VH-VL binders against p78833. Designs and how they scored, part 1

All scores and structures are predictions.

Target 1, 198 residues: p78833
Amino acid sequence: MSFPASTHVYIAKIIGKKGEGDKILDLLSKVNEHVLKSEPFTKTYYFARDAKNPDYIFGLELYDSKEVLENSHKTSNPFLAFANYLTSTHAPLAEPLQLLNFKVVDGHLDKDNLGPDAKDYVLYTEYTGDSATLKQQLTVNPKADTSLIIHSLDDPSLYAVVTRYSKSGIEPGPAEISGATSVSQQVIYSGVGFLNRP
Below, numbering starts at 1 at the first letter of every chain, in headers, positions and changes, except where a header shows other numbers; antibody chains are not in Kabat numbers.
ipSAE, averaged over its two directions, is called F for ESMFold2-Fast, E for ESMFold2 and O for OpenDDE. V2 adds 0.75 times the mean of E and O to 0.25 times the DockQ between the complexes of E and O.
Where letters were taken out, [cut] stands.

## First folded at step 4 (VH-VL)

Design d20
Fold by OpenDDE, look of step 5:
Parts: structure tokens; C-alpha cells; sequence
Structure d20 (fold): chain C 198 residues (1-198), chain A 124 residues (1-124), chain B 110 residues (1-110)
């Protein structure tokens, strides 16, 4: 899989209050339906739950451009409903919403077009360090059906790697990069979204 | 050492096509860690990015909105070069044109290698 | 995409520190940390001084530093030398995945 330079990666970290995860995912499911039908510019719209906290929702989104994210995706009625819920008086969030902007450095997403699996284990690792070092040492795993290296548009020192083994039963671990710090998050597919359009 | 060598006519008539070539040495036009851009410079408009070509399992192009309808940037793998074509030129297209490599420090974030520049004048 | 705003000219004496500003919008300078600075001497191509706001390529003097706040990036040249007399250009990645340049700043060393 190849990525044009204009590809925009959006990482959403949604930490709901206890019991809010299902509602959040329900709303995101509605958004996903709209994405599938009406947003051909959305390449990836994938949501998973944290392996330890079912109310922690992780989102991986890829768009053809930042523009379509801001002016099309975020203007859709289902998205607005979702956004309104998050900011409602109900206050479903335990922590402020985190929306991270990245661009693709290298990699592939669901290269075998396997689709979502109930046993999906996705490792999201953020690396912080020297940009040149990280760029050099971070490598795509060709054995993984998903192996994505992204660079933050918000912090030049921040890279991230998304790794997934869908059929092998392998639980990916983070690569150790000399001179860099890393923080990993293990997530399980929530049943909402896709890594690659069928 | 990576070098870019530009070539092409320096005079173009209005409504004609401006064509330039940038020969690459020390790197590949199909490098998966670089993009190849055209940038022009004029006293009135300063530096202006025009467009790029790059290979990521397949070829991609991006163009500036200002010239998108008139511009083509093509790679030539056989000669390890890339070209600029700008159609329907006007005197406003008179500028010093540069080819440049985008990348190497971070992915697609700066222009680290530049051609020598080619002054192209659009005049009758 | 409109050009980034730079002062037309700045001047300083040898040994002084000067700062050149580069102001854009939330769609470019303010939106991404992909601001680069270039030095251009007469009849030469631009040379990258800084990338990603504050990173120096190999061979670039530590006298050159960069920062960003809001929609404004800044290039600081400390210990000004005669050889620093040149044009300086800022550039930024944009939300349209293009590049926009500033108007350029002429630095005169007095």
C-alpha cells in the first residue's frame, strides 16, 4: 500500500467516564456508516478499545487531506451528533479529548485486506526523540498486515507506529529505539470502522 | 553527493509551454524518501512552490492551486530526471525556476538540495 | 495560498543578535511544526538553515536558531557576521499539503 503525501492521519484518544464506552462507540458507528456511504476520501476509520479500559476509545483515521477532514467529515450530521454528545452537559469524558495530527512516513494498512477481526490486537506506540534518529531507526514490519509509521504534525519530536497481526495471533511489541522514549497502547478492535476500504 | 542539474529554454513566448528538466545525480527519482519539486522565484512573488513528483509504490503528483490547471511534473526513471511543463504561459510566469529535493531531514518537510536555477523569460 | 509575512529588511552590527519573524495562519505556520528557513546569497540557490522550526542540518552554524509561537515563527541569528548578509526565507507546510514561502527578508550587516 502506498500513501500520497497529502494523506492526513488523525489519531483520536477518547477517554470516557465509566460506562460511556458503548455509547461513544454507538455514535461512532453511525459516523462510520456515513463515512462508508458518503466519504470516499476517508481511507481509514478504525476504532478500538484499550485492552485494559473499555471506556478508552482509540481511533485511527486516514483522510485524503486535512481539508476534507475539516470541511467534510466534521460537518456531517452523524459526526456533529457525536461531537455534541462529547460536549454535552452529560459530560461523558473523563479527560479532555485528544486529537493528534500526523502524516505518513512509511507503511501499510491491512495489506492483505483481511478486514476487522474480533481478535485484532493493535499496538500503538509513540516515540519521542531526535527526529533524524527516529526516522532512521523506525522500520515497517513487512510481516504485519498493518505496519504504519507516522510523524506528528504537532510535535516534530514525536513519531508513532501502528502494528497489527490479524491472523498470526502475534501480539506485537514495541521496538526499542536507542535515544528515544516510547509509550505504547494496546487496543482491541471495537467492531466499529475499517483499516482499509473493501 | 546529491546534485540537481537543470536544463531548458530560457525564453518562451506567451501562450506557449514552458519546459524544464532536472537531472538527478547521487539519488534516485524513484526514492521512497524524497520528493522532487519545482519552485520559482521572482521579485514580485518571491519564492513559490509549484508542484512535485514522488514515488511511493506508485507515482504521485501534487500541484499548487495557482498553477494546477497548467502544470505537469513528470518523472523519467530511465534518465533519472524529472520535468516541468507549464502551459499557456504569460509574462507573470517570468521567474527563476528551481528544481529541488524535498526530504532527508524529515519526511517531506524541507528542501535540502537545489538546482542551479533557470531564468525563464516570457516575452513576445 | 498567500505568502507568509516577513519583514522586508532587517539590519544589525557584527556581534549582535537579530530576529526575523514569519507570520502565517492556522493553516500553515500555526497548524504544523514544519517551518523551514533558508539563506540565500546573491546569485545562489536557497540553502536550508532550519527545518521543523528549530532543527539545524549538519554544517549549519549554531548561531542560527528557530522558534514558533502561534502563527509566527522566528529565526534568530546570534553573533552576527558579515557573511550572514543575505536574503532569508521562511517556508511552511500547509493544510493543503503544499508549501508556502514568506516574502523574504533582506539582512544587512552594518
Amino acid sequence: as target 1 above (198 residues)
Amino acid sequence: QVQLQQSGPRLVRPSQTLSLTCAISGDSVSSNSAAWSWIRQSPSRGLEWLGRTYYRSKWYNDYAVSVKSRITVNPDTSRNQFTLQLNSVTPEDTALYYCAREGDYSFLDAFDIWGQGTLVTVSS
Amino acid sequence: QSALTQPASVSGSPGQSITISCTGTSSDVGGYDYVSWYQQHPDKAPKVLLYEVSNRPSGVSSRFSGSKSGNTASLTISGLQAEDQADYHCSSYTSSYTYVFGGGTKLTVL
Scores: ipSAE 0.037, ipTM 0.589, lowest interface PAE 5.0, mean pLDDT 90
Fold by ESMFold2, look of step 7:
Structure d20 (fold): chain C 198 residues (1-198), chain A 124 residues (1-124), chain B 110 residues (1-110)
Amino acid sequence: as target 1 above (198 residues)
Amino acid sequence: QVQLQQSGPRLVRPSQTLSLTCAISGDSVSSNSAAWSWIRQSPSRGLEWLGRTYYRSKWYNDYAVSVKSRITVNPDTSRNQFTLQLNSVTPEDTALYYCAREGDYSFLDAFDIWGQGTLVTVSS
Amino acid sequence: QSALTQPASVSGSPGQSITISCTGTSSDVGGYDYVSWYQQHPDKAPKVLLYEVSNRPSGVSSRFSGSKSGNTASLTISGLQAEDQADYHCSSYTSSYTYVFGGGTKLTVL
C-alpha cells in the first residue's frame, strides 16, 4: 500500500487522429507484455480511453524511480517501437504528446486487488492553486478502489487525483478546493494494462 | 563477447547444500538489460529452469515452484558472479547444472549465453 | 514430466522439412509470445535458435522458422542437413513469472 519515496508517476495524454486509438493501444499492449515479463520496477501501467473521445488515450504509469523509467523502460524495444510510431511520418497524433511527471503524495491504487474493469467509474482531475492549500485539502477517499494524489515535478502549483470506483453506481465529481481551479476527465479502461501487478 | 564460466564441487552428499558459482566476463551481473539464471538437465526431467537474479533499481529473484523452498540465487557484484545454493539435496537433484544469461529487451530475449555445465552427483 | 509437451523423437531425410510441436496452456504458450527454441548437440550446452516465437538471432539459418497457434508452438526445419541431428527444446514464460521447458525432441537425420 505505501509508495517508496522515489516512486515516479507518468500521466500520458495521447490524443490520436480519428481512428488511431486502436493502433496506439495495440502497440501499448505489446509494451505491457514486456512490462509484465521484464519490468518488476513498473508497478502500474494502466491505459484508458477518454469517455467522450475513443482516440484519446490516457495513461497512468508508476515506476520505482525515474532512473528505471529512463534507463530501462524507455530503452526497451517495445517502447521504442511505440515511440517511433507516434513520431513517424504517418503523424498519428492530433495534438502533441503530453507526458506529465509527478510524485506520489498519498493514496492507493487497487485497494481490494480487483483489477481494472471497463465498467469502473474513473475520474482524473488536475488542480491548480496554492501548493500548501492543495496539500492540506486533498485527501484520500478510503471508500474508493483507487484514490491517488500526485504532485507535479514540473509545476509546483499542479496536483492531480485519480479516483476509481469498481462497478458500484457511485460517480462522484471532483472535490471542490477553495482558491483552486480544476479540470476533470472521465476515462474508461481500455483492456490494456494493470493497476497492481498480477 | 559475453562468457559464463562455472565452478563448484561435483559430488554432494544427501541433506547437504549444493553450491555453484558462475563467473561473468564481457557483461555485468548488475546489467539492467539482463537476468541471470540457473537451469539443470537430467534424463528424467529434461531441462528445468530453477531460478534467476537480476538488478532493476534493486535486486530481484524468481524461483521455480518445485524448488522455491530450498533455492537461493545470489549476485556478487565485487567479483561479477552469481551463485546457486540448493539446500537439503537428494539423489533426485543429480543433474547437469547450467548457468545462463537472459537478455530482457535486446532483440535476443532468450537464454542466449550458457555456461559449460557442471555435472553434480548427489550420493552417499 | 515437463510442463510443455514435445514429441520424444522425430526423423527426416536430408533435404526434407520437419516440424516439432510444443504444447502448453493459456498460462504459458497461449498467454505470451515469449516462446523460445534451443538446439543441443551431444555434450554441448543448448544454443538458442528462435525467440519470441519466430525471431532468429544473427547467425541462425533461415531454414529454422517458428509459429504459434493457440497453446501450441511449432519449430520447422527446412532443407534438413546432417548437422541438424540434435536435441531440440522449447521454453515458455509463464504467468507466475517463471520459465518452463518442454521434454525435448531428439531429431534423427536418416
Scores: ipSAE 0.075, ipTM 0.677, lowest interface PAE 6.7, mean pLDDT 90

## First folded at step 7 (VH-VL)

Design g4
Fold by ESMFold2, look of step 7:
Structure g4 (fold): chain C 198 residues (1-198), chain A 118 residues (1-118), chain B 113 residues (1-113)
Amino acid sequence: as target 1 above (198 residues)
Amino acid sequence: QVQLQQWGAGLLKPSETLSLTCAVYGGSFSSYYWSWIRQPPGKGLEWIGEIYYSGSTNYNPSLKSRVTISVETSKNQFSLKLSSVTAADTAVYYCARERYDYGYLDYWGRGTLVTVSS
Amino acid sequence: DIEMTQSPDSLAVSLGERATINCRSSQSVLYSSNNKNYLAWYQQNPGQPPKLLIYWASTRESGVPDRFSGSGSGTDFTLTISSLQAEDVAVYYCQQYYSYPYTFGQGTKVEIK
C-alpha cells in the first residue's frame, strides 16, 4: 500500500447557488497558493466542477493526518477567508457545505496524468452496504490514472471510489457491487489544485 | 497529566467473553484514536485494534472475528470485548492513546492481567 | 503484515557504556511524500506499561533524556543509549505505524554487565 494508515482524505461537496461557482473556485485558488507554499503535509488539493452543473464544486484532499487537516489547514488564514465567505450573509450555497472524512483503503495517484485539460473525466462513486462485503469487492483499477478506494470515518457502511482517466477520452462508469447501492458523480477538473505536489 | 484507568474481570474460563473498560482523565478524549494492546506473559506486544473517538474502528485481522471495541464518548471511556477466549488469550491487556491518528502510543494504562484457565 | 525483527534478543552493557539495538522491518516504513519513517521505540521496565521514547524514527518524546537517540530509514533502524544508566535496564520495542495492523518487534532486553 502506497499510503500510510494515518493518511486522511477529505471530500468536499460545495453546492453553490446559480452563478457562484467561479467565486468559490477563485477563493479556493488562493487557498491552493497557500497550500503549495506552506503545507507540505497536504498531498492532494484538487477541485473540479460537476459535469452537469458548473456551480457544484467537488474537492478531493489528502493530508498526512487528520491532525494537520484540523490544526494546520483549517486554521490557516486563506482557509478561514474561504470558509467565512461560504457562511457569510451573502449565502452563496444552495445546500449546507458537506465535508466528508475518509481513510484510504487502497489505490494510487499518478503524477504523469495531472493536467488542466477540461476533457478529463473523474468519477466519484459512493457505495453503501455491508462493510465487510464492500471491503472485499472494491478493487483498484490498474488501468486508471487515479484509482482510490476510501472508507468513511463517520459511516462504516460508506465507501467511495475516485477513478480518473486523464487524456484518454475514456468515460468511466461505476463498478457494480453485489448487495450495495451506489451514487455517482462525474466531475471535470476546474484548473484549481493538484493531485500530486508539483 | 493524561491518565488511563482500566478495569474488568481478570479470571475467565474458556469460551467466556473478555470485557475491559478504559477511562481517560486529565486530557481530551476527542481527536484521538484509542487502542488496545496485549502482552502474553514473557512475550512481546500485539496490537489488538483501535477506535476513533467518533466510533470508527480498525482491528488486527488475526483477532477481527472475535474483537469488538466500543466507545462511550459522554463518559470518556472505551472498551474491549474478546469473545470465545482460550488459554492463548492469557495476557496483560493495555489501553493506550494514539497521538491523534498517527498510530504511535504516547500514554498507556497500567495493564490488566487476564488469565484464561482450563 | 509488516514484520518487525529486533537484534539482539538481549544485550549486557557496562554502566556508562553505549548500547545499540537494531530493528528491521520487512517492508519500508518510509513515506517518501513527507520523508517520514513511521517507526517508534518504547521502553518497558519490569511490571510497567511500555513508555514512548522515540517517534518518526529519530524524534525524542518530551522528557526523554538526551542519551536516547534513534536513527535509520526505510527498513533499518537503531536505538542508541549513549551512556547506559541503571534506570535504563528494560525491554525495548520498536513499532511500525505505517500499515495496519500495527506491529512491534519481539523486544530487546538490556541489562547491566
Scores: ipSAE 0.443, ipTM 0.827, lowest interface PAE 3.7, mean pLDDT 90
Fold by OpenDDE, look of step 8:
Structure g4 (fold): chain C 198 residues (1-198), chain A 118 residues (1-118), chain B 113 residues (1-113)
Amino acid sequence: as target 1 above (198 residues)
Amino acid sequence: QVQLQQWGAGLLKPSETLSLTCAVYGGSFSSYYWSWIRQPPGKGLEWIGEIYYSGSTNYNPSLKSRVTISVETSKNQFSLKLSSVTAADTAVYYCARERYDYGYLDYWGRGTLVTVSS
Amino acid sequence: DIEMTQSPDSLAVSLGERATINCRSSQSVLYSSNNKNYLAWYQQNPGQPPKLLIYWASTRESGVPDRFSGSGSGTDFTLTISSLQAEDVAVYYCQQYYSYPYTFGQGTKVEIK
């Protein structure tokens, strides 16, 4: 495992109204600039668009701890600007914002330090079921540039797997786990953020 | 200031189940991991496991098959159960708070001696 | 598991003299991304729970006297008591919290010579 136990995983699901995706990503880009300059405690700050809906933004964030997320990242001016936009009278969201908390169970991020690419295929799959069963059956894909197994802090019965192939054209599919329900989301790198710090 | 108070039976027979409870006062229960640690008489410390307020747990593999940590958020309490005890499980058991998500422990209970004897 | 090994097992030091305790981890507990060592030191008095002294290898916990200091990086760490006081007689433990399971050193007993 390449992460300290304290590493906190933050998953953001942002579903904008039609045409809102670019503005959302623009604001997140500003946040990313701040992260790079002023937030060494942020390991990953990666945003992608849904493969079918450009206004659905997916975020993968890793922090040294939840405390860092809450007391450092969320206190930055760029983040506040972003958050204020989402809750503004403009009401850019088509669905309520989803912010999910996880811990790393196993995996790796950008193992070859290739960086994100517009041609990346990223699959996010949520698994719901018996925790013991999921722990036993979920595995890291060694062929993936990024393969992360994470366990929800919000729901102990919820796990997720993030799989990324860079420049390979490989479309990852979710593993079938007996006794578990799975929901997958395929996303494309938006151009905003990083998996590992440059 | 944060205070941890723990209680439970201190004398067990082999094969019985150890059961301890820790109550948290003076702090946010939902913001931290909560751990159990034990120390056999005259020996070092062993981390047993931890729990988050939502019920997510991590256990020491050495004890995983016998350990259950649970939480009752409404009472700001978490509990330890250790099944099939033997003399080797004789120890002072501590509950403790991990500072945020970091694994170092800043507040401790006073400890509960649990003796396993036939 | 990351094994933690302390040395020595026991140490006798005269009052006012320096006490040095070493701790070695079987694997590095340095996180390259933030350059932090996931290492803590505890003091335990008889009949009491351990007390946190140092975290991040060298950061002193609030209320801890400045005669206590932690140093080291990667796999080798040191707790130093610059001038041993009578109240410092205790068992000291190092702990890594880099990976599960969290593990402790076997302890070092510090006594007055």
Scores: ipSAE 0.772, ipTM 0.911, lowest interface PAE 0.5, mean pLDDT 94

## First folded at step 9 (VH-VL)

Design m1
Fold by OpenDDE, look of step 10:
Structure m1 (fold): chain C 198 residues (1-198), chain A 118 residues (1-118), chain B 113 residues (1-113)
Amino acid sequence: as target 1 above (198 residues)
Amino acid sequence: QVQLQQWGAGLLKPSETLSLTCAVYGGSFSSYYWSWIRQPPGKGLEWIGEIYYSGYTDYNPSLQSRVTISVETSKNQFSLKLSSVTAADTAVYYCARERYDYGYLDYWGRGTLVTVSS
Amino acid sequence: DIEMTQSPDSLAVSLGERATINCRSSQSVLYSSNNKNYLAWYQQNPGQPPKLLIYWASTRESGVPDRFSGSGSGTDFTLTISSLQAEDVAVYYCQQYYSYPYTFGQGTKVEIK
């Protein structure tokens, strides 16, 4: 595996009210600047927008551990500014913030070292079912620039697959698994973040 | 300080199921991963598997088909079950805490000798 | 699996002299992104569980005497006891925690010559 076992995957689902997407991304851009400068423990800090809803922000974050996420990343001034905005009296969120914790099962990030691009398409699919079955049947897509299989720490019956295609558009998603339910979301790179830190 | 206390049956016959429990005192149970490790007499250490408070587990592939690790968060306890035991499973079994999310182990139980004999 | 191999299997050293234990991993346990080696050392006395001595290859656990030091990177690591004391007689293990399953070296018995 290309990732240490301790690697922590953090998925953020941010649903802003109408017109809030740009402000959210601006704040996340400030966080990203801090990550690049001061967070060597952050492997990935990548944000995308829903293909149909620009106020739906999807975040893929990878850290050396959950500990550095909780005690370092979330304690930074730019992050606090972002968090404070989300909980401000302005109430920019249309739905409660979703922050999901995962471990890496298998996969790769930016295998060709191309980096992020405005034409990046990401398919995020969640699978719910028997853990052993899902672990066995979910497979990495070798044709994808990024293909990540992750297992939820919050719900052991939940797995997810993150697939990124740079500059080529989205390809067919992962196959359905018998006995499991799945839901997919297509998102487009927002211009904020990086997918594979050198 | 964190303390781990473990208990369970120490004598088994072949084909029986090993069952051990570890109780955690003096620390945050939900903040760490918890592991089982075993050591045959006079031999080295083998990592069996880990569990998170949510029930997330990861097992050593060499034992995966026979191992079940479970958690009872309300009691700050986690347990090990190893089915279809043989003489090869005779060992001292340890529960331990992984520091943060990293796999090195900073607190250990005293160990439980489990002997499999016909 | 990452195989861990220690050398030697046993070591006899005079009191006050240096003891050196080597550990080799079949694959690198250095993570390029953070430049950390996912390698730990343990001390085990008879009838006791292992005790954590070193993590990240070279960081001493709290309470561990200064005479213990860890070095190395990638696949080759060394535990050094600069001046062997009587209480240092034990079996020492290296462990990688870079990937599942976590694996240990076979152990090195350190004795007084």
Scores: ipSAE 0.890, ipTM 0.940, lowest interface PAE 0.4, mean pLDDT 94
Fold by ESMFold2, look of step 10:
Structure m1 (fold): chain C 198 residues (1-198), chain A 118 residues (1-118), chain B 113 residues (1-113)
Amino acid sequence: as target 1 above (198 residues)
Amino acid sequence: QVQLQQWGAGLLKPSETLSLTCAVYGGSFSSYYWSWIRQPPGKGLEWIGEIYYSGYTDYNPSLQSRVTISVETSKNQFSLKLSSVTAADTAVYYCARERYDYGYLDYWGRGTLVTVSS
Amino acid sequence: DIEMTQSPDSLAVSLGERATINCRSSQSVLYSSNNKNYLAWYQQNPGQPPKLLIYWASTRESGVPDRFSGSGSGTDFTLTISSLQAEDVAVYYCQQYYSYPYTFGQGTKVEIK
């Protein structure tokens, strides 16, 4: 439903070297176990693979605040083990880790509380353009199971949208916004994580 | 102990731009939102807006067309500009710290009375 | 916008007696997912800035005397001063921080009878 103003959205782009996706997800599954048992402040912890490259991992995370992300989630032992692997001498990443900080503008995560499924059609789209125009023109899709509009804490021209459909045969493209540049990424639920806490 | 010190011009004519600055001492500037609140004489409190140290802002829609909040992170300062003032903008203006990003305000400046003459 | 309405606008209470201030929000400020009410109370003495008393509806800020307590959930909240002291003469405000814009109640003036 509605999100408090303090809600913090974290998008993780983890570009693994060939063959690294499974290990990255295995470590994230251990973090997810800890999140479910010990982090009531973590409201979404969802991981997916890029549809074209299974070693590229996409993360969507929601926290009650940025404070609990920084001071509670990132200081946990399972998270530290995961972070230490990513920066280890094994060098599992093909590109530097990208971690993006957003506020919620509008939307919903799992409208009918169905949970994520690998058969879902999921699209992550970044928009760059005039902030006032994007805020006005980006709208929630009430027919989507996920329709989340988020605005970057660090780049006022950057908005993003996460859209998810559970019904097969529905593959809408990203909304076209005149005067804005967009980049889209289709992702497939990995089996690790959740959209709403069970 | 965190202290907020604020300053700026206290007397304006209609159509001028209100400009106030708040400096933060005794605590971290990062990790917190920084807010402006006003109180017309004898009246209640109105939240104007807030800014994160990264420059991210959110404003009261009632004022959004006239308000700019800015940061000078290297000086631990943030500022308020309110354009096209009228007598209705006469108020005590406060800067305040939001506790992290939670929304409630745990430290306040002393306030600056801004009077808009006719 | 979430409107915050306080009652009464003013009240007079004898020293040592109980003062009760009500605050109602036009929409719920309870986030069911964390079971927290996004509501704070402030005290403003004459000529001074507001001072935080209570957050999350019922959590007392450090250094606030234990005669101050907050209660309520959803849309209806109460600030109680169990035994009024002379220094408690002030205007009290509730504030919601669930949604932008953050909004305050109109204030309740507490005086000694």
Scores: ipSAE 0.661, ipTM 0.886, lowest interface PAE 2.1, mean pLDDT 93

## First folded at step 10 (VH-VL)

Design n1
Fold by OpenDDE, look of step 11:
Structure n1 (fold): chain C 198 residues (1-198), chain A 118 residues (1-118), chain B 113 residues (1-113)
Amino acid sequence: as target 1 above (198 residues)
Amino acid sequence: QVQLQQWGAGLLKPSETLSLTCAVYGGSFSSYYWSWIRQPPGKGLEWIGEIYHSGYTDYNPSLQSRVTISVETSKNQFSLKLSSVTAADTAVYYCARERYDWGYLDYWGRGTLVTVSS
Amino acid sequence: DIEMTQSPDSLAVSLGERATINCRSSQSVLYSSNNKNYLAWYQQNPGQPPKLLIYWASTRESGVPDRFSGSGSGTDFTLTISSLQAEDVAVYYCQQYYSYPYTFGQGTKVEIK
């Protein structure tokens, strides 16, 4: 299932202090409870730990529009409380929060067909280069549960591919594209405090 | 109260480059997407492309190879360039605002007629 | 691309009577997750840019008279003018904004009979 063109992707990179990963996820889980109940136009609110460092947390958020993010999610009391805490001197962060805005240009997101024991993985790959070439050279794996091609709103030269796999369906990341630069990161979903609306 | 004012050359020869600019008044430029639409005389509407204040663009595939949309945020302006024009590119060109990034267009410029003739 | 087809191409209606314009999309523009139809209607007067009338298939833009209404879902949509007024003489367009590129119907010219 493809998303409407207005779909907005919000990527969060959270670098926690040593041993603070669980605390961060707990805080996000509380925000997620509000999202579930009060933000029907927030479709995805995923948070995962880095495969190598449990204190590095990766967030994938999908909204029906930039308006939803700016005028609903970011204006909610739970979010504001969370955001204020993360900018305080008591924040469990080793580095400032990194946030990126993206536009969906191709792909789909599907969680409905996952088994009860499925373990989710996210392969995040960033590209800088020609978007037409990127689309042409990238092959969507039919066995992947989710695959999104996104264009960064913060950096017009940046494109990203987000591919989600089950435990048994993990595949290598997309091939390198000639003339472009890329960075890849594999993340494991924690299973704590994430939302997926069909 | 939002107003879009557009300008540019209205007469071109084949193979030249169309260049139009749109200025936005009375609203937040960074809060919305901005589009270009064209309409050949007596015909329907064709969406050309959109731009965000950061420079993010999306183009109609039918025109992508010839279209460049740019933005100058400090001036609340965005521009359209269409290269290698032919008679088929003769149209009234409109700049417009998308309501946020939904895709429907709530404010329009008055349009600029661009005629391509040898 | 999603193709938008309007019918009829032209319509002549007497003052005070109902005008009905249809729009069909080649693919559904209904998003099941939010149950919204990504469909808009515009009115265009001669020498003027299009004016937004309806969005989300059935929501009137601010300032649009009550006699204008939109209906439909999925692939079939209708713009209705319940009682045609003289100032309603114009060309009307539907537009989908579900996917890139955004596309418009070919237009329907509404005239007074």
Scores: ipSAE 0.286, ipTM 0.790, lowest interface PAE 1.4, mean pLDDT 87
Fold by ESMFold2, look of step 11:
Structure n1 (fold): chain C 198 residues (1-198), chain A 118 residues (1-118), chain B 113 residues (1-113)
Amino acid sequence: as target 1 above (198 residues)
Amino acid sequence: QVQLQQWGAGLLKPSETLSLTCAVYGGSFSSYYWSWIRQPPGKGLEWIGEIYHSGYTDYNPSLQSRVTISVETSKNQFSLKLSSVTAADTAVYYCARERYDWGYLDYWGRGTLVTVSS
Amino acid sequence: DIEMTQSPDSLAVSLGERATINCRSSQSVLYSSNNKNYLAWYQQNPGQPPKLLIYWASTRESGVPDRFSGSGSGTDFTLTISSLQAEDVAVYYCQQYYSYPYTFGQGTKVEIK
């Protein structure tokens, strides 16, 4: 497969108060600089804005191992500065930070190494249902530039899919899975981060 | 510093369920994956599966229909159940710590010989 | 499944001489993205559980004597004991951890000649 068994996926949902999105992304840009320079085992570090609310930040992060996330990424000075801002008395978040841990089931991130673009159509969908059914029915879309299927470490009924199309005119909705419920979020690349290390 | 102690019944009849428990001492339980491995007498090693403290599991497909690994995080314990045993399941069973989630095993229990008779 | 094949099944080496054990995987265990080989070596003395010797194909575990070294990449790997000692009489296993299920080689028994 395209990913070792140890690969760890981290989804961050950062719900900023009105006007906070730019500052959150500015701090993440500094974290991204450190990731590029000093974290060779952080393979994806991609940040986008919610399509409906630009102060809601979506993060897609891939690490060669959860150990890299915990002992390398989270311990860096730029990350600590970012984390301290989010928990500061300024209180920049409208809702508590959501950090979700997943394993890769199948898929690809940037099939043709095109890089992320603000014009990409990107959809993040969470599915809740019977684990065996979801594992069987969720399939990789080989025509998508990103098609990533992930399974929660913390909730066996939870799967998620990240789909990205770089070509205009492709805006597919989430797949319909019998017996499962789904919640979808369209996001727009923020200019901060990467899908494949440059 | 880390020690794994394992126990369970060592003699079974065909069709019974193998049940082993491993307790972890002297280290973090929540940072690592925990594995079961078996070794038939005079033979090599077979990975059975692993579990994370959250309950997330992955199993060897060859055993998946009969195996359950579970965790009791409050006791720093994890367990193996293998249903419908036959003589082919006779082996020494080891619990082990996976170094974080990388996949290689840095601490091993002493092993429990499980013999399936008749 | 990635099948792991060791050679030889057994070898006899004079005390103080070099022992060489080979391991071949049916598929590459090299992850090109990080340039690491997801391969480990274990030593199992009689009546004891396995003990980790080497990971990432060539990185020695803490406390393992420097006479043990690992090399190779992709599908072909070697464990070398540069100067065999009496306590090195054991069965040695390679293991891949690139993909589920994790798999071991069949083992190589090392004896004093």
Scores: ipSAE 0.726, ipTM 0.886, lowest interface PAE 1.4, mean pLDDT 93

